# VHH binders against Protein AAR2 homolog: the designs that were tried, part 14

Target 1, 357 residues: Protein AAR2 homolog, of Caenorhabditis elegans (q09305)
Amino acid sequence: MGGALPPEIVDYMYRNGAFLLFLGFPQASEFGIDYKSWKTGEKFMGLKMIPPGVHFVYCSIKSAPRIGFFHNFKAGEILVKKWNTESETFEDEEVPTDQISEKKRQLKNMDSSLAPYPYENYRSWYGLTDFITADTVERIHPILGRITSQAELVSLETEFMENAEKEHKDSHFRNRVDRENPVRTRFTDQHGLPIMKIREGYEIRFQDIPPLTVSQNRVGIEYSDRLYRLLRALGGDWKQLLAEMQIAFVCFLQGQVFEGFEQWKRIIHLMSCCPNSLGSEKELFMSFIRVLFFQLKECPTDFFVDIVSRDNFLTTTLSMLFANVRDSAHAGDDLKKKTAQFKQYLTNQFKWDFNCD
Short names: E, the ipSAE of ESMFold2; O, the ipSAE of OpenDDE; V2, 0.75 times the mean of E and O plus 0.25 times the DockQ between their complexes.

## First folded at step 2 (VHH)

Design g3 (from a04 with Y101W W102F; framework vhh_7yz9_2; at its last look DockQ between E and O 0.43; V2 from the best seeds 0.00; counts 0 for: pae E 4.3 > 2, unsure alone 64.0 < 65)
Fold by OpenDDE, look of step 2:
Parts: C-alpha cells; sequence; structure tokens
Structure g3 (fold): chain B 357 residues (1-357), chain A 121 residues (1-121)
C-alpha cells in the first residue's frame, strides 16, 4: 500500500514522530534513511515524522566513503547530528532534557527545512529489520558510533604503541616514532608487510561464528553443534541471530560494508548445514527462510545481480539447505513445505538451479 | 493547475550556445526550487542543474563550468544558458519545480513537456 498516509496518520506522526537534525551537511550530497536516499538540497536540515524504532541513517559526500549509524528512535525524540567538514563525518550533539521544549519550538520554526520520513518505503524497511531490537543495535553497533564502508585500518604496531602511551601517560617518554629510523615493525606478515586491523572502536561487533570449512564433499556436513554454541553465545535467543543477519544485510545493502556481506554469508552457510537441528530449532528455520526470502525479494534487481555474480555462494549454499530439509527425518511437514515453496520461487524468479549434482 | 512550459531547444553546432527557458503558470513561482533535467532515448533522466527559491545554484559535474541556471521571479521563468555544447549534450531537456530538500526526480511536483536539444558534431 505505497500510497500517501491518511491525513490523520500524518497528523499523528507529526506530533509523535521523532526528529533528526543533520546540521551543516553539504549540498548535492547523498543522504539516506532506511530504504531511501536522496541528494541533498539547500533547505535540507534533517528529517521529521520518523516512526519509533530502529532506523539506519547514512550519508556520503563526493569521493568519500559512505558512513552511517543505527538508531532506535523514541516517540518525539530529537536527535541532533552535526556535520564536520574537516573530518568529513558527523558528530553527536546532545540536547539537555531541560532544553527539549525550546528545541521543539525551534523545530517548528525549521519545519520547512525538515523533510518527511519516506513512508512509502517503511513497509519494506520493516520487513527487512523486524527482528532487530535496541539490544541488537547496542550489541553490534561500533563503539564509536559510526558504520563506514571504508574502515580505518591501523597497524598492530601503531595500536601497540598507542596503548603503551596510554599506559605510560605519567612517564615523559615521548616515544617519538622517529619516522626517519623505522624501528623494526614487530608485527609483520610472512611477506614483511605490517599487519593491519580495523582500529578499535570502529569495528562492527558481529558475533564470532566458527570458521566454516567448505568441503568439496558437501554431502554430510553437520554444523548443528556450532549453531548451538552460537545460540548460547547469544543468550539462547535465536531471534538475535536473525536480527544479526538483518543488520549484516543492511550494512551491506545500505552501508556498503563488505564485512556485512561476509557475516551475512557466514550465517546463511551455517544455517544451511544443520540438518540435525531442523526439528529442535523449527521456529528459527521457519523464520530464517522468511527473512532470507524477504531479503532477496526486496533487493533491487541490480543489487541482486551483484550478489549472484560475485559468488555462486548463494545457489550452492541454498542447494545444501534444500537437500538437508528434503532428506531430514526431523524436519516437520510445514518446514518442508515452506522450503519447497521458497526453492520454487527462486527457481521461477531467478532461474537458479539447485540440483546438486 | 500549475504548468511548466519549456522553450529554446533546437539544433546547434558543437561549441555553440543555446538558452533554454521554462515559464511557470501561477503566482507562487518564487516559493519553488527549479531544476533542469535531460533525457536521451533509452536512458534514465539525468539531473543537470538546480536553483533554489533563494537563488543558490548547483550543477552536475558533466555540465559544470559550461551551463548556467538562473531565474527571473518577475517573469516566472527559469533559464538554462548552455555554452560550449557537445554532442553528448544532445537530449530532451525538462524543467521541473519542487521543494529544495532534495534534488532527486521523485521530489519534484511539476514537470514540463520537454524541449529537444541536438548538438551536431
Amino acid sequence: as target 1 above (357 residues)
Amino acid sequence: QWQLVESGGGLVQAGGSLRLSCTASGRTFSSYAMGWYRQTAGNEREWVAFITSGGSTTYADSVKGRFTISRDNAKNTVYLQMNSLKPEDTAVYYCAAGDSWFYDESEYDYWGQGTPVTVSS
């Protein structure tokens, strides 16, 4: 129902919706929320009528990586971000509780500079993120509050030195990294190159999934033990696994974060190789198929092509899932039916072949 | 009903100049941001230039330094001065009116019928 919200709902959302002020953002730059992005005009100062819940906000300036953040908006909340031109990122501006009323008054004066939340895409967004909770965001979101398509890499040596400096703040030892005499990098790879990692605080904090060995002989792979270990790590809440799958997908789709894609693949692969869990974790698998179906259905065609073209991963992995469900003595009729329908849909829609040779 | 009417299109030689005009009907012209778009057969419509109600201008990289957008509120008219035209500039040019929050095509409320521009090598 992509139609204009009824006037009554618009009024309600105007009164009860959240606000995002994005101050100082340059013109003709990309700004997006959830499933829609725009090029910003002169009047753009932020968004109004944001429905309560988890949203993903992202932006990019010309020739710069896309940056974004997840946020759980509350009804009537005013979130203020300020663009820093020098650092090419946004900064948080806290609004004290005692100033909220004044800020609301200011918002009324700024109404002409605030764009409405795109409700035409809200259904799609909801479908893509319905398992994501505030707790999920808190758990997975980078500590420094930014999701970036190009993570800042730092050498282990640099990190080590920085940490040492923090510990020795009392000692005047200005470890002047004499750039002229490159001290032997303690942390080099087999080729003598510095070992690089994502700087602490910038990493998306996905749950670690045990490494998956793709055996050539895909018949008989059983990762149920790994799945159960993962679920335990998530406090026994299987919904958090799917929430993570959804966050990973959004990070990839909207955030352009490759790590999101990798985590998404890992989760799908794990789920596809657990034939012994199909009975005991029926609800998880039913919901998993739903989540995956929706992700593939709602993806832009061009994006989908990219996913398929990069790796036969999806077809191969799903072939395993379909075979495991079909051949499972533990899988219920409902799961078998749903899986068969999903298989048929993919075959019809994308002309994929799932026959394991 | 608010209408936009483009004019000034035609045939021009490479390196030449052309000035497009778009005239809006109605009394609230000054409150609208105005944009120019262009479209070739089989391709998506491309944003060319934008001018806010306040007169601030922005341009696509492909036309920057060559094209100038301007407006005359007294005449309810927006202009696109096109200099140093190239064969790649051949397209139907459309005028649009909307809000100045975003420059995206979907954010415009009104569109003209278009005026064809052909640049011959």
Scores: ipSAE 0.239, ipTM 0.590, lowest interface PAE 1.0, mean pLDDT 86
Fold by ESMFold2, look of step 2:
Structure g3 (fold): chain B 357 residues (1-357), chain A 121 residues (1-121)
Amino acid sequence: as target 1 above (357 residues)
Amino acid sequence: QWQLVESGGGLVQAGGSLRLSCTASGRTFSSYAMGWYRQTAGNEREWVAFITSGGSTTYADSVKGRFTISRDNAKNTVYLQMNSLKPEDTAVYYCAAGDSWFYDESEYDYWGQGTPVTVSS
């Protein structure tokens, strides 16, 4: 199964772990949490012994694209999701406060249908997500829908029609026709195909990276002002920037969402182009190196080669990071040492050349 | 007591085919999910294929498109048709019956004794 835990540890996790009830989900389909996924059997109704903290839960039916969500589990929490066969997604089910005791008693009758959390992978999961908090999840997670590559797309025409109908129902108005401009709004691209966008509330709410200030002169590539503006937008909490880097990577790796890959790249590029920040933001950059190291180490080899490394983004961008740290008058010795070790690891592991002319 | 007996294993050349059978005695298959697993020396058992009591099938990625699981409830028999065999398919193949949280885990109520399959290059 993946290595047995000592009985006393199992008892502790059973008493203190959280539950996920995943009701009505079809058998012979994919279900996963964190690093591990499976093909569901007929007795599967959910998970038990989930460690408190942030986890990513996902599923796929009939080989459809995955759908998933992040959740911060509290000790002993009972989270209930019910599969909707018509919509082919899951829905939340609240457990009222006055029913919690009865629901916990019902869990004893369900115990044989609840699979234990796969603890063999927990240390790796923690290393990929240790900056993510409940506040991170609330800020970034879609308000509607789930994390999926099959994002809810609508045509601009459909969105316009829905907004017009809502405005009609929500307000008194006269039937008025604008005779001066009776022209259809164009909702197609230059090839006649419908212009599509993600439906409101279904987007992953990644932080926007601030633009460069156009009224300033720049010497070389220097993005420290963008970094400082981003940190202010995050309430001055640099750990939230790394949390977003971790969420973006999990969305890409486990959720199969390409927008996560794009945000991950944007953050790495920003961090690699801030030579003036290397002294004042020492702990952020030290932690950034560690986060990126774990992400590259844990990435499956075929996925890494075919997707992550195909465009030379990492070699080009990290070459700038390594040069900026090496040449910095501001960076401390410990950052220079860790960065050099990281460069050596990447050179040895992937045979990358960071000094190519 | 319910027993599962595999048959049909043997030696075959790469690119060849074999059909494995697993027959139950003592009870009928009709209400049970059935699976095939394989094990090479020194390794853990690997899930190969699964068929539900209702006939839905799923396969490990390593065998998808080459192997087909089927069942004949009247004969209390489950089959594994193995085509386009490769040397890495060499293993002892086991059938299993029961329910499980996950089909690709080895938690079943009943197991067969196994039938060896060798694919020569």
Scores: ipSAE 0.220, ipTM 0.625, lowest interface PAE 4.3, mean pLDDT 81
ESMFold2 (binder alone), look of step 2: mean pLDDT 77; pTM 0.787

Design g4 (framework vhh_7n9e_1; at its last look DockQ between E and O 0.02; V2 from the best seeds 0.00; counts 0 for: pae E 18.3 > 2, off the site)
Fold by ESMFold2, look of step 2:
Structure g4 (fold): chain B 357 residues (1-357), chain A 122 residues (1-122)
Amino acid sequence: as target 1 above (357 residues)
Amino acid sequence: DVQLVESGGGLVQAGGSLRLSCAASGRTFSSYAMYWGRQAPGKGREWVSGISWSGGSTAYASSVKGRFTISRDNAKNTLYLQMNNLKPEDTALYYCAAGDSYWYDESEYDYWGQGTQVTVSS
């Protein structure tokens, strides 16, 4: 694929593309979508010709950590965000149905201030996000905050005091203290620092990976029960597990969010340790290999060698996956072929040694 | 393993319409991006259209834009191509393909159908 993108993509985006108005965003700051970012100029007011589907939009003031969001754009949609310069974040702005025609007229007058979506990487972006749906975004996206490495932290003491204030909001007992049973909640760690947690509503809502139970500790490394419990938590929809793997990777790669990297690793580890599921969950595992292949293919080389490969996680974990598939009596020939090809690709591309040959 | 069977082709007058179907075996259909391609007599294969696994993203060749619509029904494991305002140059063997990529590239597809003939007379 060495030439220019097909004119069909450009024409499709022109006719069916969505708009993002990003109003009041300061110049000389970073604004980006998917794989591309720019330093904003005076005329910047948003994007045009956004292909329908899931995209990741992000920005950074000066050198601050990026803040971003996922959105599933509908054809012709007009999404409006307004920058708040005091809080240094953006807020949603609803466009009432009776104002849509006026907003479209404003878009025509704003055309020189709207940057086109950078279609040259659209195919690659689609391959990294093709399992993500609107429902996936709604489930995972922070309720109050944005996707950012800047955690909205609160001390346990502050949270305790805020909850106590709410509890006594409707009571004349506000100034009462139980002198017989004073509260001895621990608010500091072993180093004397305040115990901190993410403020409610600001966390990325990644699905928890179920723990092993006592009834499961009779076998070596076999996580199929954990996988089945996770799938049930996702409504039986294994595509949502891969969608979360894709969101986690994008949060890590483009959003610069370390928890995305940790969730990505947790999912890969789980999937690599389910030998009893390789037959019954064939399509999940086939699709998992494809998703991981594209993620590793699209990872920038410097970022990959410095961050992704640093602790041997992938080589150790994927060695288990490759051995489990190779040795499985249940895995079909197509899964065995696909994993062998993937192993060969990784060996050739990254010079990794998987000593399960 | 996975089998793709096209249907709905036939002879049609210029300006007419046809709806092609591609039935996939088993439940593997919803795991794939799906594509339509065509091959006219004596010519090479041409990419026509593609659709993501969810149906949320579609793309079309310029020669068919506005006239053809790709869609899928994941509950029925069926891919569709609605072909309107057909022209003699649309005469071809139409085939569906499944692969790991939205974009038509024959080397990226894992599975192919045998095709259904569409003939558009003047």
Scores: ipSAE 0.000, ipTM 0.126, lowest interface PAE 18.3, mean pLDDT 79
Fold by OpenDDE, look of step 2:
Structure g4 (fold): chain B 357 residues (1-357), chain A 122 residues (1-122)
Amino acid sequence: as target 1 above (357 residues)
Amino acid sequence: DVQLVESGGGLVQAGGSLRLSCAASGRTFSSYAMYWGRQAPGKGREWVSGISWSGGSTAYASSVKGRFTISRDNAKNTLYLQMNNLKPEDTALYYCAAGDSYWYDESEYDYWGQGTQVTVSS
């Protein structure tokens, strides 16, 4: 439902919609949900009338990285977050079940400080996230509950030491990693630099795409085996693959997370190189084209340009897709038609050339 | 800072058509959702139409739906409003606005034009 809600629906959503209390968030800072962001006022305390389902909430303080989270809101749910000024992040505040009614009463008094969910953007949001389920969020969301544009990196050595300390709580061995002397770093790359990774619990838990298996007899690019291994890893549910594609896209678009973009590209590339799966996984490919079409159509132009400018990834990859579908003996007429239409749309809209040199 | 300049307004007879343009300065036009609003004499500002960043989504006030068409050319940094079947009640100062979201609440707009006058005679 896009646009202004009818009065009767507004009343309903006021009664049955979810609430997000975001307490202590500074004024004149960016706060957003799904497709809408705004600068907070002095009285900002959160959101009201949130429709049930998966949403992405994000915020940023001036000159600070954007942070956010996915949440599957339930009808009437009150989610409470508290901003920590010192750590410049949000913390969860649990509301006991027996206090929910009281909290709801309090919300009435806070109504002027709560921004309504922007239903004008809901249609777009729904289109971008329609495969995402609660299970998807649970699977992919960082354990520590934050999606950050700038992830904290730690050295393997640091992690190792921290873990060792946890295991040896009783041993006085304060093996302090001398951070000032890189020569003493146990885990270094070929250049002697510490190997860095995202701290455990902060990583977005995207599904690993299986590596290529060396097949001596393969003429061309064929990743169907990889696709099937991936689908198995996802419990045989192809919808979860597209859900992940959508989460990845949102992480990049709204979360400003580069890893989201990378995963998005990986998925598109994989899907574009599976000519032998076009028949057996018809529904997946039909939906894949739909998802991708919608993503590209709804993207801001500048964002789109950014996507396209990065190594001609889209044009090259989609050229493969189009060629594979066109030349496939397994692809049905419906998939061929849909793909052809998609190709034509991109050609007309963006003047892309999909001819494989 | 984005500057918006409206043009194309004028006097037109009822049933006539006008095309408004809004030229945006800077390189960030494509990053904004764009809006048309209007203010009639003695009345407050009202939202008329909105268009998403890419132009993929459009919205209209009920009063202009079916008669007005909003469009944009991001390459030219220009927003358009085709107004057909104009009515005397459409007489207003029309202004364009830019925002960081697709929202019809003008309080959410970041930039405003000065407006162009549209007068529809009976």
Scores: ipSAE 0.000, ipTM 0.206, lowest interface PAE 15.6, mean pLDDT 84
ESMFold2 (binder alone), look of step 2: mean pLDDT 79; pTM 0.796

Design g5 (framework vhh_7pa5_2; at its last look DockQ between E and O 0.01; V2 from the best seeds 0.00; counts 0 for: pae E 21.9 > 2, off the site)
Fold by ESMFold2, look of step 2:
Structure g5 (fold): chain B 357 residues (1-357), chain A 122 residues (1-122)
Amino acid sequence: as target 1 above (357 residues)
Amino acid sequence: QVQLVESGGGMVQPGGSLRLSCAASGFTFSSYAMSWVRRAPGKGPEWVSTISTGGGSTSYADSVKGRFTISRDNAKNTLYLQMNSLKPEDTALYYCAAGDSYWYDESEYDYWGQGTQVTVSS
């Protein structure tokens, strides 16, 4: 369990660390940040000495699925959340700027109720999140609700009826009726079950991967057009694609959200199938290799064995990446060397075979 | 000197019961939340149960809920753990711990006892 931190680091954390205060948090529940979680006792009220930067905070109340959020902490920030038992979620509570100093004095009096951030794995956490920014979090985080495997679902029929009633209530006069083109909306799937979707505002706002274009002639598998369209949708910032890959992995790893695993796989598959981009997008691909390396290296053993490595996805998909880089006339020597080193690492560590042509 | 002295451990058959006691001295017992923590052979410490200073609030690990009952007698400075329906997996060294800790792992308690052995075997 926890080793002693150097005194200089402890002093830095005391001076510059952020706080998370969790008011009304239920007893006998799981609370966690980043890699570490605990069962809560009656005195738990939050965290202290949180290093600036992006963190993932989560909990599991009783036996419920985890719920969580990302937050980009500023030095000395005080974040306050309050648990609402009726809605079974947490709500923000603002600390006005002129009250920050008084609030810090109150937090000092509560020191025994605040746990220090678990610094033992902070370097590894940084490696899993270093592309994530405050803008990334705001773009992806659900507008309503939290990051959770327990989705807020509605049927298409229920959502349709709610929208129709809202429009009727907001409109005084409905004088137009289109009797020639009545809308027919199908509310059930091919098995007769209600078609379900995530209620608006509750979805994790992952970027859609653009579809293949039918007008593109292909000699083999080539997704560079999809990559460029995705980068354009992200404002031309390739770092945001890797930030999304990092968020997706954390949502899966710590948030236990299957949609995160699916987005993570979609991004890896896209990146592995872009042979025409390996020259022009060198920094993106170099950084992609590093991001994936740390994700696989830091994955907990039982999570990796049971879920991440269960099927052939990684071996099949990365075999394509390795072949594309090896065979590229335009990929730089640095990318070829880094990719070969990564392949060697995976072969030695996991006994994976990438020799398919 | 602060002392926490556990007793009541022993060997018991599966399905049996034991009652552990922890006698406290050298500090104001009624001012501390009290916990039981166990360490199975070859394993790290595992939180079992906690009781508030006045005894009005209790909590349990999922593995022992419904089988174990924590209690305290502040007049006698004594903490108890009633253990029913014991299983072989409950075999461990059981520690009494005191602390103003919001965490339940070993490093977050102010005072620890030396432990009492519980062995569940047929």
Scores: ipSAE 0.000, ipTM 0.102, lowest interface PAE 21.9, mean pLDDT 78
Fold by OpenDDE, look of step 2:
Structure g5 (fold): chain B 357 residues (1-357), chain A 122 residues (1-122)
Amino acid sequence: as target 1 above (357 residues)
Amino acid sequence: QVQLVESGGGMVQPGGSLRLSCAASGFTFSSYAMSWVRRAPGKGPEWVSTISTGGGSTSYADSVKGRFTISRDNAKNTLYLQMNSLKPEDTALYYCAAGDSYWYDESEYDYWGQGTQVTVSS
């Protein structure tokens, strides 16, 4: 629906759409929702007419990493964020229930300062996120409520010390980590460098993909057992796997989060190496191909080229998928057809060669 | 109201040519990639060809590559399919569809025509 919303629909969305107030955000900075970003003006105060559902909001100021969040907007919801200039991040502002009416009144006065949701991209967004549910967001979203392109890294030593201090609140052990005299880090890598990790609460909580079991090394690349273990971990809901794939992709594409890209690759790799599951998990694979198709279709050409040029991962992995489906006795005709069409699309669009010599 | 109206179908002998047209109305034609999809009797839908919004990029199914040419005139809101060297296997109902899809899935296209019949028979 790339065209201007009919006036009737606009009115409806104004009444029933959600609002995001983003207060105190600096001008001439990047602000985005879903597929669209823009530079903020002096009067920017947020968004209006947001359709109910899961959205990804992101922003960046000059020379700062992109930060964002997923949110499942409800009809008529007013979400309020406040920009903190000192911390260069946003904070949640709770709106008491008794003040909602007043806030609504204020919104009318702020209408000129609110940007409308970009509906020209809504269809694309929906296609890219149709498996993502509120539960998915709750499961995967960082606890501290922010997705950042540059995660804060802390040493294991620092974390250990902080935790020890929390446990020993009563004991005067002021272990002042003298930053000037770095005491021997207990946790070093093979090169003697401190082991670093993402600070607790800031990590995107992707589902871990189960490792290969020793017994699986004997036969051709067959990861069906890993897939089933993963599905069990997801409560037996294969849609949550695809939802995670979609979240990972959005985190990478819009959030500029490298971990999103890594998880995305892991999932694609896993799915491409499960020939024994092609029959039993037909619906998953059919939908997987669809999800991947939409992801690749919506990728900017330049972005895609960069991904492909840096890593032959996608072509190699998809070659395996195509071969597995083609040669499978368990794959139905519909899956074979869909896969063949997908292969042809990629060949035509990107001039990729999937023929494993 | 969105409308896609196909025309130009008919009966031809093997080796013959036809030119299909699809007249679009009720939506911004130039904002959509356009595709031809066909359905042969007893067979599932088959993607035939897609053309980008500006016409700068075209794609074809292997079965029609080198024989069919997709084109568009955005000023006239019209999509075309030049079909040369027609074969009996090309016999199908040909549909015009709006959307950025390279395979047949009804959910992946925004708008569909009613179709025009192409019959290749000696």
Scores: ipSAE 0.010, ipTM 0.269, lowest interface PAE 9.8, mean pLDDT 85
ESMFold2 (binder alone), look of step 2: mean pLDDT 85; pTM 0.853

Design g6 (from a04 with S100E E105T; framework vhh_7yz9_2; at its last look DockQ between E and O 0.02; V2 from the best seeds 0.00; counts 0 for: pae E 21.6 > 2, unsure alone 63.7 < 65, off the site)
Fold by OpenDDE, look of step 2:
Structure g6 (fold): chain B 357 residues (1-357), chain A 121 residues (1-121)
Amino acid sequence: as target 1 above (357 residues)
Amino acid sequence: QWQLVESGGGLVQAGGSLRLSCTASGRTFSSYAMGWYRQTAGNEREWVAFITSGGSTTYADSVKGRFTISRDNAKNTVYLQMNSLKPEDTAVYYCAAGDEYWYDTSEYDYWGQGTPVTVSS
């Protein structure tokens, strides 16, 4: 049971905290919020005392893929989800404003079936998500409202056919695509396999990182131009870049979404290759190091070992960052110090070698 | 590295008063919430009082009405005024610093070494 909040605080959180009702969720299944997951009991109906702010809720049934969602909870909010056994997903249930009082009354009766928010991990969660805003969630969250570890793939052919059917709704031509005898796949790869993509609406809407413009005369790796293009695409708000980095990390860590990991790596790589921006974007880089530090600190050691063992990405990329900051004439003393400390921490903690040969 | 140093502990008679002080070495004292805890041998550390960076105070039921927590940001110091002391208040008292959102003892960033308080019946 999460670190015992003082009784007065518990009462406050009970009154002012948000509620998540998750109705019809099967027993002996995984349910989680933020850093903590557990197996559900027979009487599980949701969560209580959720602090206001952005949270990540996720669940999985036995061997099924993990599904989840981000939500910005308001104080006193009651969010209601219903589990659909047939589709093995959750559906939104809107609670009219005039019924909120009644629902609150009902919640009192269901108190024993509601699990308290795990506050023992709240600090860690806050550190991992402090740049994420409601706007960030709205921007990045899949349109269909679900983050899945296994994205539903659809063939381009299927999508094309579905779109054609939508356009020709007026024409009785039921092109019965006999799914059992898929005739001519128009969209095949070089190996003759159908080209597959994530179904529309299920995609996490990460910001595209601009491609490298090959300027012939640039000595070394310099991606400052790409960074500035990215920042412009984000409305000039560098905090949204870090927010996206945090969302990507959570999607990977808790959502088990590989795309989250890929975006996370892309962002780190970009940030590590911008020596000309170290002065002009000092605040971004200072915060970037902070964000990355918390991400690496809060993750289980085993998690990083696996990441490092699979790909020397982190060691190589961070070596570039450390070298760029060290050798930069534009980087301030504070950034240099912070970066040096970060390097030392990683060396001590993980025994990583950052010496670029 | 933030260091917290408690002072003011000692022996006092039941019904007496004692004032504890805790001084932080860091420059960002005003951004931290401060708390007092107490522990007896063989028992878990017990929450006593909490004060936010904004000055809002919360007390354990066992000390409510008797103890007052306050802070002086200019001095980087948090105080615990203990009145109407009881033998049950005998413990080592610890000062803690953390983010305002953290009320759990396990989540505090910094702890003092503690100051002993003994209330004699």
Scores: ipSAE 0.007, ipTM 0.295, lowest interface PAE 9.4, mean pLDDT 84
Fold by ESMFold2, look of step 2:
Structure g6 (fold): chain B 357 residues (1-357), chain A 121 residues (1-121)
Amino acid sequence: as target 1 above (357 residues)
Amino acid sequence: QWQLVESGGGLVQAGGSLRLSCTASGRTFSSYAMGWYRQTAGNEREWVAFITSGGSTTYADSVKGRFTISRDNAKNTVYLQMNSLKPEDTAVYYCAAGDEYWYDTSEYDYWGQGTPVTVSS
């Protein structure tokens, strides 16, 4: 067998890498981490030699949509997930602190059932996830569910009735009649169908992009106030904005979640329309260009043509970014040079035309 | 291209012991994971034991504590020590070699011809 890791790296990773036990997962199904997925065999029980840091783990049974999660692995950590065949999802299992040594001994007996992390992809993966922290994951990850395109849906009527039953304080609630807004029309769309939403706790908790201030006097496209309000909502930490952009992209590319694509586009559009911030937020914009470069580099060509570029979003939006940086009195020479280099890369790689400005 | 050769099978009384051997013909085992399987007529092969290139072992629940798999890479040989044998252990035992990352029977590159084991009452 060729292509194996060097023996000294394998030895190091056996002793220092993290483990994921993925117990009871069906054979002949898809399991993956980061960039790589496999068809599982009957003996598959998880992964070994996972480098510390943030990884995205996902699976799909038969033809079902993928489900996945982010996790920030610590060196030597043992993470345990148990698959539930009836619910077709997985649950956490705690490893008691006093049993960790015995669990590590059991891992040696399970070694043949654990696949090693695909190290050849690690450097590229780091470039896609380097702003993501454990706190980022905790903030954005669904509380109750997993990252999946197969959302847990509930009608507004069902949610209302469940909340009313939970709130037993008002025993008169069910006897009150709203003659102006009957219950059925309150919970249906204009076609009489139930209004559906993602059940509370199951949504990916992407940060809302602040809307334009309606009363704000603005000439042309200028979203710097929206950017500053968003940064305040993120605790003043611009790295968390890029972390969310990275999570959104991975959710879209590897998790196959369209909501990730929508959030990714919203962030890019916001960042492309902030000409007054290009001086004061230099490091954010320099880092934004690098993050976007890595993301576009990783798109497979047919996936990119078929999905990402169909509506001209990127060409139109990045044309605004490039013009704003070029024309800015605030942007420094290094940002102007970097964005010009990025524009040239995209022109050469994708044959895009940014000369519409 | 190369062949695994099993030996050590035969007839043994219940409660007895046998040691199976599997030796490579013309190649080395050192980079392969090795396994033992068993089969009765009309059934699919059943996994018994597995050992990685580094020597880590895993067993089917039905044989834990009774069977021990080991390897000697210098002799290109893998062993299965079978103790406390039961009539239900009667089968043809096969040696297999393959990539140690995924263990579905379809993932093994090489199989032996089998060695029969009969456990009488």
Scores: ipSAE 0.000, ipTM 0.101, lowest interface PAE 21.6, mean pLDDT 78
ESMFold2 (binder alone), look of step 2: mean pLDDT 77; pTM 0.784

